# VH-VL binders against Phosphate-specific transport system accessory protein PhoU homolog 1: the designs that were tried, part 41

Target 1, 219 residues: Phosphate-specific transport system accessory protein PhoU homolog 1, of Methanothermobacter thermautotrophicus (o27767)
Amino acid sequence: MEKKYPRILFRKRLKDLRKDMEEVSQKTLKTHKLAVDLLMEYDEEKKEKVIKNSRAIDDMVFNLERKAISLIAAEQPVAGDLRFIEACIKVGSHLKRIGYLAANIAEAAEKLKDEEIPRRPLEDLKHMSDFVQMMLSKGIYAFLDQNMEMARELRHDDDKVDDLFDQTLEHVTRSMFEDKESISYLVNLLFIARFLERVGDRAVSIADRTIFMITCEKP
Below, E stands for the ipSAE of ESMFold2; O stands for the ipSAE of OpenDDE; V2 stands for 0.75 times the mean of E and O plus 0.25 times the DockQ between their complexes.

## First folded at step 19 (VH-VL; framework fv_cixutumumab)

Design w5 (from t1 with light chain N29S T92S; at its last fold request DockQ between E and O 0.77; V2 from the best seeds 0.85)
Fold by ESMFold2, fold request of step 20:
Structure w5 (fold): chain C 219 residues (1-219), chain A 119 residues (1-119), chain B 108 residues (1-108)
Amino acid sequence: as target 1 above (219 residues)
Amino acid sequence: EVQLVQSGAEVKKPGSSVKVSCKASGYTFTDYTISWVRQAPGQGLEWMGWIEPIFGTANYAQKFQGRVTITADKSTSTAYMELSSLRSEDTAVYYCARGRYYPYAFDIWGKGTTVTVSS
Amino acid sequence: SSELTQDPAVSVALGQTVRITCQGDSLRSYYATWYQQKPGQAPILVIYGEDNRPSGIPDRFSGSSSGNTASLTITGAQAEDEADYYCNSRDSSGNHVVFGGGTKLTVL
């Protein structure tokens, strides 16, 4: 008696896992976008949404990880299917961290809501946030579409984030030196820059995992 | 059709224990948490704990810690809740529920098991 | 010290809009989930996350949240909406699950 139904069920379960990955990825992108938008114009409703979304992403990743492990344990997948399921677990962990980084950005933005931010540091953070948002989108879609060329581009993008972080650090510290009474709130700009740099790092890690999934070699 | 099928009604004496079963069908049992939620007559819903069937890891509400044991049998796709040292106040309908979207978002519920603790 | 608080009862005229609330400090960090329960039946999931309706739930049901308060809104209430409504979420520690006390909705 041939057991053909388990292979059909397995492919359905892989599609379901991919759908879960798409859902949590899109929520992470939206959440990070909401968080960085708070840098330019604070809104309490958006801040609250970022916080709750970060916890929702954590809960979605909780379920996704169990489903992925359950799939491995029950179906004994091989080769590319196993690499995809393993990548889902690793990428899920990165998405969870990005969600919490977005929450940290939102909390820091709240501390700046009533303060006059110097022009140069604000422009720096605007540029950095736009670039990191693009990196995150690129990393996610490179993974979902298994696009190795797109994943490789992120390594060069990371160099730009490092440069933007260094520029931001210089301009914020200069502003602190010029107005020592502002230090207590301007430190939040450094926190935001660091959080953005970490989001960029996570986007690169997603790309690296994508390359490993396709090639089975460390990037 | 996704279903959680629970064991039948129980009548128990104070001081005894009860073990309620919850058999999952129509989905892979180890994919999601199973929570136990009770409802005393005329009262609200009360979360007792959950099991992560893939790992066998239980998470208990503080109120029930030490009295409740939640387990899962992967081979039969069945979760169990055992409540010990029964009192009359434990008379309730006991539900199992699946946590699909979030672990605390219960999309599928069993029909409930009435446990009566008397005399 | 219940972590999630709901009004025990609320009424709405047929065809009108009603808002059922759930309050607790953990709702600043966690979305509430909403359930409908009719007499003698198990609860059914109505809303999860910000405003997600499972398939089969009418679009007159919606969810929202602000501060420590989550709300379930029913627009154009129908007689069949008469039921008990519960919220749940994670507790303040984030490790456990708590339910609100429930709200009996009467459709007049």
Scores: ipSAE 0.826, ipTM 0.920, lowest interface PAE 0.9, mean pLDDT 91
Fold by OpenDDE, fold request of step 20:
Structure w5 (fold): chain C 219 residues (1-219), chain A 119 residues (1-119), chain B 108 residues (1-108)
Amino acid sequence: as target 1 above (219 residues)
Amino acid sequence: EVQLVQSGAEVKKPGSSVKVSCKASGYTFTDYTISWVRQAPGQGLEWMGWIEPIFGTANYAQKFQGRVTITADKSTSTAYMELSSLRSEDTAVYYCARGRYYPYAFDIWGKGTTVTVSS
Amino acid sequence: SSELTQDPAVSVALGQTVRITCQGDSLRSYYATWYQQKPGQAPILVIYGEDNRPSGIPDRFSGSSSGNTASLTITGAQAEDEADYYCNSRDSSGNHVVFGGGTKLTVL
């Protein structure tokens, strides 16, 4: 390897790590978006893409972790640099989980493709998914931009997601009593709602990690 | 320049073992995986296994399990592949390759090491 | 299944488009990567992921996937594109890497 000044090499490696984070973040956002789009219009090719992307995100996150650990071992970073690297590892973990949740959503959507589902439950779920997509974007960009204000909003956003989930749960439950033949697809809708809620939770976790990264304080 | 430099050609007898080296330069050795891929004369590429240099963990193709050992020396940025119980069918060019983007996307290859197994 | 299959040989006229396909069950779950290999040389990565080209790879190379297949497309084949092309991916278990049998591309 070509000899470089330690600080220059270190900064380069940090920059590369950040780029990797950006890439996997964008892939995760796109993958989640694809998955939720399947709810309104199922497409086998898109479903397959979600699955492949979820696996790719897993690989990307592992690569990220490898680089992060390699960097820590080699450079012994301190203070904010160390916190950033550690945050990359943690955020990566959340992104990996989101990728798999997206796959779960896609699989659940597949189970719904042949069902005659009323428009309202799907619209409600779509609304929830859009909101969660927003949260995910906000969490990721809060991290990437080190935006404390944005990060702090996620906790309040989470309350909204929880409310949306509760509303979905109530509606689904009511519908189950009204029409027993619809229970099969209603269960899948509920699973999707739960997956979305968990994606929201991951977004909040990303925001929390961002706050810790910046302030060294528990949010 | 990013490159993988492999050890020289080997001529081995059946039943013996061969150890091929792959020295990485131009990049951080521990940031990426190293895979070993062989190619028999006139045949296709065959993945043998890979190693995570930073962790020291190796994974092998089922075909070679128990007969191949992949190691890495971080201090010298060198990966090794040792194949034992050699047979004529092991005659091939052995490549080391860096895994990037995805661990199975090999973006940098060594020039290959010819291993000839002959009685 | 841990097998990827390719047509052993394909031909394309100069300037025309050719598609080399890789087939396997694992391709439903994992992206394929594509390599170009010329005689006496090590393979060169040409496509990875959904449709990513490494630096130095011409934009006439593209990747796609459908079902249990992945394809490398060369739009406007050049004489220098004559080579063996290999796909690889993870196997169905996700624990191993598997290569296709390779496709010899002849440019006419």
Scores: ipSAE 0.919, ipTM 0.957, lowest interface PAE 0.5, mean pLDDT 95
ESMFold2, look of step 19: ipSAE 0.772; ipTM 0.899
ESMFold2 (binder alone), look of step 19: mean pLDDT 92; pTM 0.947
OpenDDE, look of step 19: ipSAE 0.861; ipTM 0.930
ESMFold2, fold request of step 20: ipSAE 0.525, 0.557; ipTM 0.805, 0.820
ESMFold2 (binder alone), fold request of step 20: mean pLDDT 92, 92, 92; pTM 0.946, 0.948, 0.948
OpenDDE, fold request of step 20: ipSAE 0.919, 0.918; ipTM 0.956, 0.956

Design w6 (from v1 with heavy chain Y101F; at its last look DockQ between E and O 0.77; V2 from the best seeds 0.83)
Fold by OpenDDE, look of step 19:
Parts: sequence; C-alpha cells; structure tokens
Structure w6 (fold): chain C 219 residues (1-219), chain A 119 residues (1-119), chain B 108 residues (1-108)
Amino acid sequence: as target 1 above (219 residues)
Amino acid sequence: EVQLVQSGAEVKKPGSSVKVSCKASGYTFTDYVISWVRQAPGQGLEWMGWIEPIFGTANYAQKFQGRVTITADKSTSTAYMELSSLRSEDTAVYYCARGRFYPYAFDIWGKGTTVTVSS
Amino acid sequence: SSELTQDPAVSVALGQTVRITCQGDSLRNYYATWYQQKPGQAPILVIYGEDNRPSGIPDRFSGSSSGNTASLTITGAQAEDEADYYCNSRDTSGNHVVFGGGTKLTVL
C-alpha cells in the first residue's frame, strides 16, 4: 500500500468501514422487506432472493468483521474510534441474525402459500411485520446517524411488538381450539410472529449498542 | 494502484514442489482474502484455496487437500502457494486473486505464473 | 452437487443480446459471480451478487438468477465482448468455491 500520513489513512479506513456498514444495513432492510411481503403475496423468485440475500449478508458481515479486526490490530484505535469499530462488529452480528430470520420468515411463508387463511390473522401479522420493519429501519438509522433520541425510542417500540405477539398468540390459541383443521397453518403463523419478535429484539440491541457507542454508558 | 504481482515462471520435475508468491500493493493486505486459481492449457478455471492473511487461516479445495499449502506474510504483504508432489497434470497458469465484495468475488487478479511440470 | 455447468459456446450478432447461463444446486442459495477472460489475460470480474457491476464494467452487462440458474446478459454485444465467460459461486456446503466450465462467446 502507498505510504500516506497515518491519520489520513486511518480516517479513510474508518470511512470505508462505515460504507460497508451502510451497504449491509441496506441489504438487510431490503431482505427483511422482501420476506414480509411474501406473507401477503407469495412469490417463489422473491423467496429465493431472500435466501440468497441472507447468505450474502452473512458473507458481508464476515468481511466487515475482518476489516474491523484488521483495523484494530494495525491502528490501535482508542475512545470513540474504538467504540465505533466495536459497534460495527456487534451491529453486523445483529444484521446477520436478522438476515437469517428473514430467511426463516420466507420459508414459513412458503408453507402458507397453499393454505386457506382467514383475513384477520393475516392482517394482524401484516401489521406486526410493518411495525417491525419500522423498528429495524429506526434502529439501523439511529446507528448510522448516531441519533440518541431515535435509539431510545426502540425500547418502547419493543413493548408494542411484545404486545402484538401476545395478541397473536392468544388468537392463534383460540383458533386452534375452534378448528383443529387449521392447526397446521396456525403454527406457521405463530412461527412467523416469533421470528418478527426476534427481529424487533435485534433492532433494540442495535439501538442499545448505538447508545453505548456514543455515551460509554450501559443502556 | 491496487495490484497483485506474482513470481516468475517455473519449470519443475515430477515429484518436486513449487512455491509461487503473490505480493499485494495499493491496499491493506489484511483486509481481504487471497485466493489461488489455476488454469491448465485450454482448460477452465479451477479454485485451489484461499487464505485470510489477518488470521492466517487457509481453506483448500478437496482435490488439493494435503498437497497444497497457502501462507501469508503480513510484514511483506505477500501470499504464497506451495504445491507438492507435482505431476504433469499440474502444468498450468496459477493466479492469485483478491476476494473483495464476496469471498468468492475476485476483483483483482495477478497476471499469473506459468508452472510447467515435465520430465 | 457442487458443480456449475455452462454451455461451452454461444454466438451473438453484433448489437444483439445474448444470455449466458450457469446452472448448479448451489445457486439456489448463493449468488453467482461472472468473469470475462480473453486469450493470454487474467480473468476480469464483470458481475457479482447477481447484478452488481464493478467500476469500469459497461452497463450492457447485467446479471440475473432463477431457481438453480444464474445468467449473464450482454445487451448490445460489442466486438470486444468476444471472450470466455466463467461463473463461480460457493459450493453446496458453502465452504468452497466452484467455477463453471466456461462459455466461449463469439461475436458475429
């Protein structure tokens, strides 16, 4: 590599790391969106894309981790720079997990494609998925923009997701008792609801890491 | 400029070993993987393995397992590929390549090193 | 299967569109990467992650995927596009890289 001033080179590497974070973040948002869209309108090609994207996110995150570790080893960053790099690693891990959760949602959606599902359960799940998509966007942009106010909102949002999950659980359980023939697709609906809840949890974790990155305080 | 500079052509006897070098410049060596790919005359590309210089960990194609060793020297930004027990079928151009966007997406290639195995 | 298969040769008239296809089970889970290689030269990356082009690659090159297939499309083939094209990807295990057999593109 060409010799440059140490500070300039270091800052360039940090900028590149941020760009990588932006790229994988956008990939994750799009992948999650594709997955939840399958719930309302299944498409085999979109499902396949979700799967391939989840694998791509995994590779992107691993590459990001490699760069982060390389940067730490070479530059011995301190204070905010170190916290940023560490946050990139942890946020990347959450994004990877979200990618795989999206794949799980897509697979569960496939199992529902030929089922006769009542309107209400699907609408409820759609509402939950939209809310979780919002949370994910909020968490990611809170991190990228270092927005403390936005990050702090995620915990309250998570309470809402938990409530939505509990509501879904209650409705699914009741429906199981009313119609045993519907148990098969109801189980898949419940799995999707659980996957969405977990995506919400990861969004909160991203927000928490953002808060720590900025304040050095435990959220 | 980002580039990979490989060592010169080699002529080897059957049963011997060859070690090809690949020196990286223009980027941070430890940020990306280095993959080795060979191409026999008139044939296609064949992946041999790669190394992650930052960790020193190498991964090999099953076909070459036990016969190929890929190493990296961080101090000189140089990757090495050593192939032992050479056969006539190992006659090929050997490329090193940088894994950039995905580990298997090689965006920078060396110019290749011709290795000829003959009696 | 960890293999990727390509047609050994295809032809396209100047200015026309051609699609080169790669097929393999691993392509259901992983994107393909495409390379262009001319005689006596090292391969050049042209498409990655289904439809991403590196800087310097003309926009007439595009990528797509369907099922266990991936395709490289050249819209408006130029004389300089005559070359061998290779696809690669991860194998079914995800632990190794595999190349297709290559496709010789002739521009007529």
Scores: ipSAE 0.882, ipTM 0.940, lowest interface PAE 0.6, mean pLDDT 95
Fold by ESMFold2, look of step 19:
Structure w6 (fold): chain C 219 residues (1-219), chain A 119 residues (1-119), chain B 108 residues (1-108)
Amino acid sequence: as target 1 above (219 residues)
Amino acid sequence: EVQLVQSGAEVKKPGSSVKVSCKASGYTFTDYVISWVRQAPGQGLEWMGWIEPIFGTANYAQKFQGRVTITADKSTSTAYMELSSLRSEDTAVYYCARGRFYPYAFDIWGKGTTVTVSS
Amino acid sequence: SSELTQDPAVSVALGQTVRITCQGDSLRNYYATWYQQKPGQAPILVIYGEDNRPSGIPDRFSGSSSGNTASLTITGAQAEDEADYYCNSRDTSGNHVVFGGGTKLTVL
């Protein structure tokens, strides 16, 4: 069992782990985009794809986590390499949760498929979804590129998500008051807004892990 | 070259047990689950369970719960499947397989171990 | 115990397109994976996930899914494609793995 080139093998395994992380990250981005698109134009096959992608992300993260733990156990990495592998585990967990949040958005969108959504709440959710998609992309690429400045920007972005949630809550609640028969389906707009806020929170958490990975300091 | 090398053919009596080995080489054994899949003569594939070698935790198909034990030895990069209380219908080729992309997506298979249960 | 259903046999003329199907409730939530098995040999992975083809698998193989059905499509079928084809996925609980019963593909 004597290894001939342990430094080269270790670097190859790190590169492989990074490649797996990039793959699951891209699938998560695409899956979230598909989910928010369903709000604007529902499509049953697209909804089914979001659901299956969320489970595929879970399966990919299962393997990625085992591979990361296996790499730590076999190679006993130190310093920055250990922090990178640990960050992959934590970020993978966030990506899995984002995948399930995308599925939740898709399921809520299905409940709205036959309903006329009031103009103002729909505009709010479109604005919020676009902003959260940008946050998710920024958080993922800050991690993959180890870009601290990009990671720091997400703290400020989080405040905007809170503002957009508050605006959405106000307009959806007004719509409910003005039309009692709409309440049962309009509650799904609040669910979607909350799911989007949670995706934003996860993007910030990815950025925080990135800063910790680079600095060993609490963000 | 990534390989799963299985132990040789077995002939067993009803009521006995069999233990089949699966040695991994060419990759890090603890990275992926190893599944056991059997195929009776002229029949389809049947999943029996898997092992997570890094943790030593097994997941068994309901049909085999209580009769199958799947284990892993990290020091030898070897997975094992033991099937007890053998019946004639357990006559099959037993494969081990690696779950590379998803845990249920088997990209590398052993060549199989024929187990014959007869009196 | 198979929660996935496949037709036991399908035929295709040389050079034509064939679709092999796999049906089950779990396929609404999980992608199927496809395997080719020739007599006396271990299965080989052909398609996984949405439509991913491992290295070494010809580009005439593709996958798709809709509803509770997954499909393996072979365009321009060749003599060496004659084999048994299996799908697998997670079961409806998501905890275990299940295979379809297999489809024997004959190339005429």
Scores: ipSAE 0.802, ipTM 0.912, lowest interface PAE 1.0, mean pLDDT 91
ESMFold2 (binder alone), look of step 19: mean pLDDT 92; pTM 0.944

